# VH-VL binders against o60147, part 135

Target 1, 175 residues: o60147
Amino acid sequence: MLEKNKYLYIFRHIQTNQVLLSQGNVLKKTALFQLPYPLQKPVAPNGMRPAKLRKDHWVPLLKVEFPNESMFQSVFMQLLNYRKYRSVQPLTSDLLKLPIPVRRRKIMRQEVPNTIADLADILNKEKFPENSVRLQLSDKSDSEYADWPPSVQIDSEEIKLSRGFREKTTVDEAR
Short names: E, the ipSAE of ESMFold2; O, the ipSAE of OpenDDE; V2, 0.75 times the mean of E and O plus 0.25 times the DockQ between their complexes.

## First folded at step 6 (VH-VL)

Design j6 (framework fv_dargistotug; at its last look DockQ between E and O 0.03; V2 from the best seeds 0.00; counts 0 for: pae E 11.9 > 2, placed apart)
Fold by ESMFold2-Fast, scan of step 6:
Structure j6 (fold): chain C 175 residues (1-175), chain A 120 residues (1-120), chain B 106 residues (1-106)
Amino acid sequence: as target 1 above (175 residues)
Amino acid sequence: QVQLVQSGSELKKPGASVKVSCKASGYTFTSYGMNWVRQAPGQGLEWMGWINTYTGEPTYAQGFTGRFVFSLDTSVSTAYLQISSLKAEDTAVYYCARGTYYEFTGFDYWGQGTLVTVSS
Amino acid sequence: DIQLTQSPSFLSASVGDRVTITCRASQDISSYLAWYQQKPGKAPKLLIYDASTLESGVPSRFSGSGSGTEFTLTISSLQPEDFATYYCQQLYEYPTFGGGTKVEIK
């Protein structure tokens, strides 16, 4: 029953711009379940093999600090719902004209602006207290993808990569 | 109250297939992933994989590809485990268990288990 | 896969005893470890997550500690309902379980 500060970290893939949500600053392999487009093809013809987590391929996009777990869970669940909604929308005729690899690249590229816009929309719908939510970005210009409500305080300090995060994880996956 | 209710025990011959169900209630089905865990007689717990209830995408542990299939029917909040070409070593209690999407904090609710016995 | 080694695999104890079970990971898993209790014929029950956080409704006599590769589950004063098998589980990568520790009456 004790409420703790909860942190939502959002990471982006350096090549595809696909986005992962995490409760902490360390990505777990299971976070890959969130991806609509797997990073690697299935290995076995009769089954699916999950993509390997290469932590050196993911960088922080933003960090959100909530005053309590209840607010975190509400926003996180709504953000997952927005992602599902986007995944089932009909593709535009312009996208359908493109070869599949080009089409997927364009869709994946939009995940960063879409996720930021979705986060802001959720926070605008919720009536959280003024300055109760702290937003920290790796690139402050990304805040311009959306209009933020009075509940959000954009931190002056940008997120910086830690040495540990950038270290290769392929060796860890071999165990 | 949160509940996961599994289908009843099964007795099968080698080479047959079985489909185990896990019906969820008391929460929003698509807000949590569903894990499958196996326990052979007298043995410990073995994680088989999970299915993302939001996207329908399954993930299998290395030993559980091919013969094992995870699926969903979100309209009735039910997850399924299908095992094809049953072998004697598949004899076990199979559990479904609820976990979080973005990271596992632990499996907070479990089904009662389904005993699958494979014998000639 | 990350391997988890539990020690001991079996212990005999009396009501009121302090019981300690250890779990060692083959690599650093930070604090991403859970503990479960399983009674004969029943599904496992989550006791502790994030190495040291008690699940709601779990008695305060249960506690967890450790980080990195060495973890401990402690039952400060064993009760009759605590005779069970206990499992650790890592959640840092794809989940794996320890081999279990069976706590039986002396």
Scores: ipSAE 0.000, ipTM 0.487, lowest interface PAE 14.1, mean pLDDT 79
Fold by OpenDDE, look of step 7:
Structure j6 (fold): chain C 175 residues (1-175), chain A 120 residues (1-120), chain B 106 residues (1-106)
Amino acid sequence: as target 1 above (175 residues)
Amino acid sequence: QVQLVQSGSELKKPGASVKVSCKASGYTFTSYGMNWVRQAPGQGLEWMGWINTYTGEPTYAQGFTGRFVFSLDTSVSTAYLQISSLKAEDTAVYYCARGTYYEFTGFDYWGQGTLVTVSS
Amino acid sequence: DIQLTQSPSFLSASVGDRVTITCRASQDISSYLAWYQQKPGKAPKLLIYDASTLESGVPSRFSGSGSGTEFTLTISSLQPEDFATYYCQQLYEYPTFGGGTKVEIK
């Protein structure tokens, strides 16, 4: 079996802080379909799921290198499931007191830290080999949103941003 | 060892319905999405849509809404394509093809195809 | 939808020839392009994904290049088993295929 790309890129929206997952360093248009809808009808406003991908509105949050494709796929799937799970959970009483637009904004603001925490939780459960997963952050301070297992090696170098996307490197092209 | 085995050829009258099956083996069925591709005789490949094998959610390409239904039976690792109100222009080979879901990648494994002929 | 235009539609070549097939996208699709080979009466076979990555088991004589809107599939030395129809596929949005290029024996 061919080992395909084992890199996970996570992007955040510069305005809404929504999060998209990507196997590539350039977002696909279909990535927008990752954005969840609220549990209750009607469907989320267009603002929650843009009709078009504005590449310039999305910036890399982090990059994860896995030992192999299988591990990547497992974590990728679990991350999306965690997100979906949260989207269907009952709202807290405090949130219910807020107007719907305010409530939605507040929920979206937590998407970045929640995603990072989810990633750490998933990796903790997976118990991959020590230092087998390489994590690179656009902002090192974002690593503080979670306790990372020994399997994760945090890269000292931050992701460099270019036009809202990570630049292709020779290493990425070779893999 | 990964295999997708489709049901046999079908000959139908206009207005009838057909259900094509695609049985997967050699891998975890719910770990990969299932795509459907149509190929009319002597023509190119046309992506019809895909079904998320984990959630069961189908997505249809434009032009394949209404009469086309994707479904699953995960207990037997099988995906289904149902076409209702068949038309002559539905005559084609229909393929199921495995791909990663959540994001589209190349379709690495294909069924052998199922010829559906619609003729009066 | 993104349209893919392949050229040429038909190509006659001999064994040993260098063959190049082009696929142009109606918009920038980065490197999200795949190539398939299809023989008569058979299902397509994935050759290349991500524009230039060779699928496992595919001979090294096959190569892919390009990004953005223009892509090429190259067969460095055409073999008898390579006579087939080739399709490009974009995976930047919902998948679409090119019209195909039939490589025939001269």
Scores: ipSAE 0.492, ipTM 0.844, lowest interface PAE 1.2, mean pLDDT 89
Fold by ESMFold2, look of step 7:
Structure j6 (fold): chain C 175 residues (1-175), chain A 120 residues (1-120), chain B 106 residues (1-106)
Amino acid sequence: as target 1 above (175 residues)
Amino acid sequence: QVQLVQSGSELKKPGASVKVSCKASGYTFTSYGMNWVRQAPGQGLEWMGWINTYTGEPTYAQGFTGRFVFSLDTSVSTAYLQISSLKAEDTAVYYCARGTYYEFTGFDYWGQGTLVTVSS
Amino acid sequence: DIQLTQSPSFLSASVGDRVTITCRASQDISSYLAWYQQKPGKAPKLLIYDASTLESGVPSRFSGSGSGTEFTLTISSLQPEDFATYYCQQLYEYPTFGGGTKVEIK
């Protein structure tokens, strides 16, 4: 029963700013099911799911390092549940006044700040040991969407990887 | 210690129903997804789908969207597989397996399996 | 769905042999592949995940390699207790399993 570090990887879409959560440093196609509606179905006012995963359209937003699997699993599942809960809430009157395409874009752009706030809320409630959770962001100003508990160490270096979070070796070497 | 304990073997006639239980212990039940895997006699493994143990929302593989129902009782850390309108082709061992949501770490703990035999 | 083709379907080897089992995916699945061992009458046991990461408690004679579409499970020195069927599984999308490789020890 070895304990080992576990990582939460969060991606954002370069155009829509939709957010996907991942246990791995490269997105799986099934991550798209975190988004409420596929592109091929009638347009929903609260979001859209692309028909295919375009790996070149999803870039790092943030990475969280947990000291063990149990902490990771607890936080990951709560994040997914926060997102599902938010997706079924009534829309505000301001949003309902907008044309559906404009409304959809505004809802999608809230996914980044909402996800960061949700993550911080979960970590504040979990009461993990001081500095036990490492947070690294692609844009450090995004940390300003929330107040972070003492358990979180925010890395001073931003993520600069072009795609995913893993080193460019295995797939590119096959080239 | 993580353990998944399934209910015992079932012998059923075509058209009957069966409900297989999978009781989890040794971990926080709602922190991990529960998968169901079928293995017909002498055959390979077939993923049937999974259930989100935090929300109770099931996801079914293609071919399992009709007669198969996943459910939970989180108060006793138990997942259930219900199969209605049993057919002879449903004869198989059914496994529950712990996994992560939409991830590639594999299924790290499995129940012992429940043999469901459907015969006239 | 992503299809996994295992080869060989069956092999017989002597104790001490190096055994290699191949799993090929119908499309690029990055490193999202796991290996399982299943003994008769028992549930599968996770050996390898993320293509090459050894699960806790698994003997070091087991190793995994590969990425993209071709993956291998290697047993460096086959032991009597390694008689089993081995399955690969992709987790790139909704999971699918390979057809299995039955290993018999002479």
Scores: ipSAE 0.006, ipTM 0.532, lowest interface PAE 12.6, mean pLDDT 82
ESMFold2 (binder alone), look of step 7: mean pLDDT 93; pTM 0.955
ESMFold2, look of step 9: ipSAE 0.006; ipTM 0.525
ESMFold2 (binder alone), look of step 9: mean pLDDT 93; pTM 0.954
OpenDDE, look of step 9: ipSAE 0.309; ipTM 0.799

Design j7 (framework fv_dargistotug; at its last look DockQ between E and O 0.36; V2 from the best seeds 0.00; counts 0 for: pae E 8.1 > 2)
Fold by ESMFold2-Fast, scan of step 6:
Structure j7 (fold): chain C 175 residues (1-175), chain A 120 residues (1-120), chain B 106 residues (1-106)
Amino acid sequence: as target 1 above (175 residues)
Amino acid sequence: QVQLVQSGSELKKPGASVKVSCKASGYTFTSYGMNWVRQAPGQGLEWMGWINTYTGEPTYAQGFTGRFVFSLDTSVSTAYLQISSLKAEDTAVYYCARGTYYIMTGFDYWGQGTLVTVSS
Amino acid sequence: DIQLTQSPSFLSASVGDRVTITCRASQDISSYLAWYQQKPGKAPKLLIYDASTLESGVPSRFSGSGSGTEFTLTISSLQPEDFATYYCQQLYEYPTFGGGTKVEIK
């Protein structure tokens, strides 16, 4: 199921629009460490434990195909660093004036446009060959959150998978 | 070249405390998480937890809360493991190991290990 | 916690043999599995990550396969330096290790 390490799989939460990055087509629980706000309060005695991962609540946002693993690693690491940087910045005074639930919803909803903008920024700074990076989106209009460099080719076909990037196995099929 | 260098072996009595260090070099310390792994004599590997080197936030595995504390000194690229109220069953080699920040694909570099012996 | 069961726990083999080690997970971990080699008195060394990707500098005689709950490490032609203990590790949830497989000379 896992492609050779040249695909970046990006997921969004169906309710909050929070974003998770993955090197594989199935999310792992530790991906939740990317989130600034837990989806649910931890139930463990240790308050450091991540919230439970509900795989059915995360749907495909974007799949990026790189020509080789080296380019994948470079972009993936830079994108993780952009997310780290955003997570530790002080909140603006405008956001601090909002009630906590409204403030959190605004921050979470902005993760989709922020992630797409960050990806485009990284790809614009890297000098990859023309048409070497292929993007496939679940909603093609999300590509409008950024200006893309000549290295990027956007697939005309949208991702039609409703439940992650994982296809059902033959033993799971029931029809 | 990437290196993780740990402090030397320790012999302690039950009830004592120990602090193991792990000094990193050859890479940007805050770009990778630091994991702690224990191996009792003749036994297998046991993951204890990790610390986010950018935020300083530790995460402990089940069974390693309370007596075990992960900490950092980013100015010298060093991670620490402190164990308080030592018990005989804490006798083990303790390893630090580098992992990717959010995408723990595997632990690519390891310290040489620190033997902690707890006996009367 | 996700449990990993390695089999066999011990095997004896000769130089040139094909060796296979199995790792079974208590639940689906997709491809989030790594393999390590540990020699006596030394720290573990990463061999394979993401179930089948060789770490830089690891000889091509090592290969990994599998997904979901069943994984295999294969050494196609055992060399003298390969006598060691091998561990699988899942990274799908909080990391856990298999019990290890000791590969000893026959």
Scores: ipSAE 0.016, ipTM 0.601, lowest interface PAE 7.3, mean pLDDT 82
Fold by OpenDDE, look of step 7:
Structure j7 (fold): chain C 175 residues (1-175), chain A 120 residues (1-120), chain B 106 residues (1-106)
Amino acid sequence: as target 1 above (175 residues)
Amino acid sequence: QVQLVQSGSELKKPGASVKVSCKASGYTFTSYGMNWVRQAPGQGLEWMGWINTYTGEPTYAQGFTGRFVFSLDTSVSTAYLQISSLKAEDTAVYYCARGTYYIMTGFDYWGQGTLVTVSS
Amino acid sequence: DIQLTQSPSFLSASVGDRVTITCRASQDISSYLAWYQQKPGKAPKLLIYDASTLESGVPSRFSGSGSGTEFTLTISSLQPEDFATYYCQQLYEYPTFGGGTKVEIK
């Protein structure tokens, strides 16, 4: 049986450092609903439609290849859950002293390292087989935000940067 | 082994309510979203929305707000579609369909469909 | 919403024929397109996802191509069991379906 897409792409916003998760190498408009704070004033009534996606504002952060779709789905759900959990946690006293816009910006700046750390934590708990998960980073230094379990093989090659999407390669199509 | 089994056909009067069930088996229920698709007689497919089986959060398509409610009973791996204040134009076959989380790929498994007939 | 326009709406063909169905999107949807087959009284069946990836168990005579706004489903050699209605679906935003193409026996 053929496996469906088992690749997780994580994109970051070039200005706000907000993070979007994607199953594909091209961001969907509906991905914007992942954001706790909108980038722009919502124009869609009742959240029925996503706001405009500025693809040129998003760059790939990392790519994760899972052994199968089931593992991908599990990790994807957990990542979103971690994010939601964090967003509802009580704010520190230091953050509460800041104006709301400043506070939001400060929280968003931590979204990239937090997401990477979340991913590592989730993968560590999952106890996948050794070297069964392939991690490719746009910036290899970002791997330092977390201790990775033996299940994760960090690719020596950095992913190519493309705003809003990453073109399919023959290697990706063969997998 | 993946299977979605829906409840049987319904015949209702205008103004009544109906609740269609979709029981999933053969996979982890909370790992995949559940979509609802409507097909009027002799017409095409229309996506009604989906429910996040992990969080329970429903999302409704345009035109399917208000009278349409998605719900879950995760203890029995079942999704529900409730339609209230039924109208004649609600007459259709309603399908549940499994999608990947956030519906990245197509709907790979479908229920057999439930015919809801609204007639005076 | 993204509109999908299928052409033709009806297609008459014979067994062994090469059949081509087109789906046009009102916006660029990259490769987020799926194809379904539906027979009377049955639920749709997923044939292709991500524009060109064949779903498991689907015969190799089915193929999909295209990106952006133009997509094509091709049946290289039509078989008796292939007479059905086919739908395209975009998944770039909230899903919408094309109007369908009914493939009938000539």
Scores: ipSAE 0.077, ipTM 0.720, lowest interface PAE 4.1, mean pLDDT 86
Fold by ESMFold2, look of step 7:
Structure j7 (fold): chain C 175 residues (1-175), chain A 120 residues (1-120), chain B 106 residues (1-106)
Amino acid sequence: as target 1 above (175 residues)
Amino acid sequence: QVQLVQSGSELKKPGASVKVSCKASGYTFTSYGMNWVRQAPGQGLEWMGWINTYTGEPTYAQGFTGRFVFSLDTSVSTAYLQISSLKAEDTAVYYCARGTYYIMTGFDYWGQGTLVTVSS
Amino acid sequence: DIQLTQSPSFLSASVGDRVTITCRASQDISSYLAWYQQKPGKAPKLLIYDASTLESGVPSRFSGSGSGTEFTLTISSLQPEDFATYYCQQLYEYPTFGGGTKVEIK
């Protein structure tokens, strides 16, 4: 079989700005396991895992196209490891002084810039060919969170879909 | 090159316990989740749950939240399934299987299976 | 839990036949479906993931299709080594397996 293009899809929560990584253009319910604590632990230092996946709460942040699955798997796993590393780090003294709800919100609001910076750091360290990785953002100003290597081609067109990455089908139009 | 090697068959009496091991090699152990799958003789496959190999946090399928315990020893790249208070209905082949943390691409590598037989 | 219904449960076929196995999900699972082959006394082997993507080293006579609630595995020209039990698996939420389809020599 010929290698097929593989996509990394990154979603943002419309209220909390938490981030979920996805191998597919529709979030599966188990994606919530990326969030380190269940909803029933209101004192969780790194944020809260919602009880259920609500598809209407998760919108596109960015999409990355890789020329093959091995590149995708390498980057995807490294992103997950960066997030795990952050989730187990001691909190700063400034954060520890805050009431827990305030602290949690501040941590969650860093997930977008942190994820984008992590992605760029990983891509800068990889030896990918020039222009082999296409990046498309919902908000192009988010590219300013990081410096991008020559391997990355940033699409001039923003993602225009407001809910999910799935494009409309002829069946959906008829309903 | 990726291999999952499980411990050998076990013959046990009801009420005993067993610990099945699954030793991984050929990849970074903490980069992939470890799943456990049960197959009773002549029956289909039943997902029991998985363990996050980086954090050690287990997730159990419905019906496996009591007598079944997943654990790890990351120093030797090994996952364990412990079953306590064995019953005849626990007679099955138990597989470990590698997957992504979010079980997206299926289980690409499996152990050879460990037959646990429980009879009086 | 998402139930997967495989049909047929059992089929007899000859070498060279085209074989089609279906898997129906109790709800929309997008493309989050995998197919496995299992021979007696051996562990399952991943054939197809993401509904239609062929795993490395799997012969091209195997193909998968479908999305939403209905999926198929096709073997275009059955070989002697293909007599086995085939399972579908959804990966949209906590994984569940179909009941299996046993393919035997006619």
Scores: ipSAE 0.017, ipTM 0.623, lowest interface PAE 8.1, mean pLDDT 83
ESMFold2 (binder alone), look of step 7: mean pLDDT 93; pTM 0.954

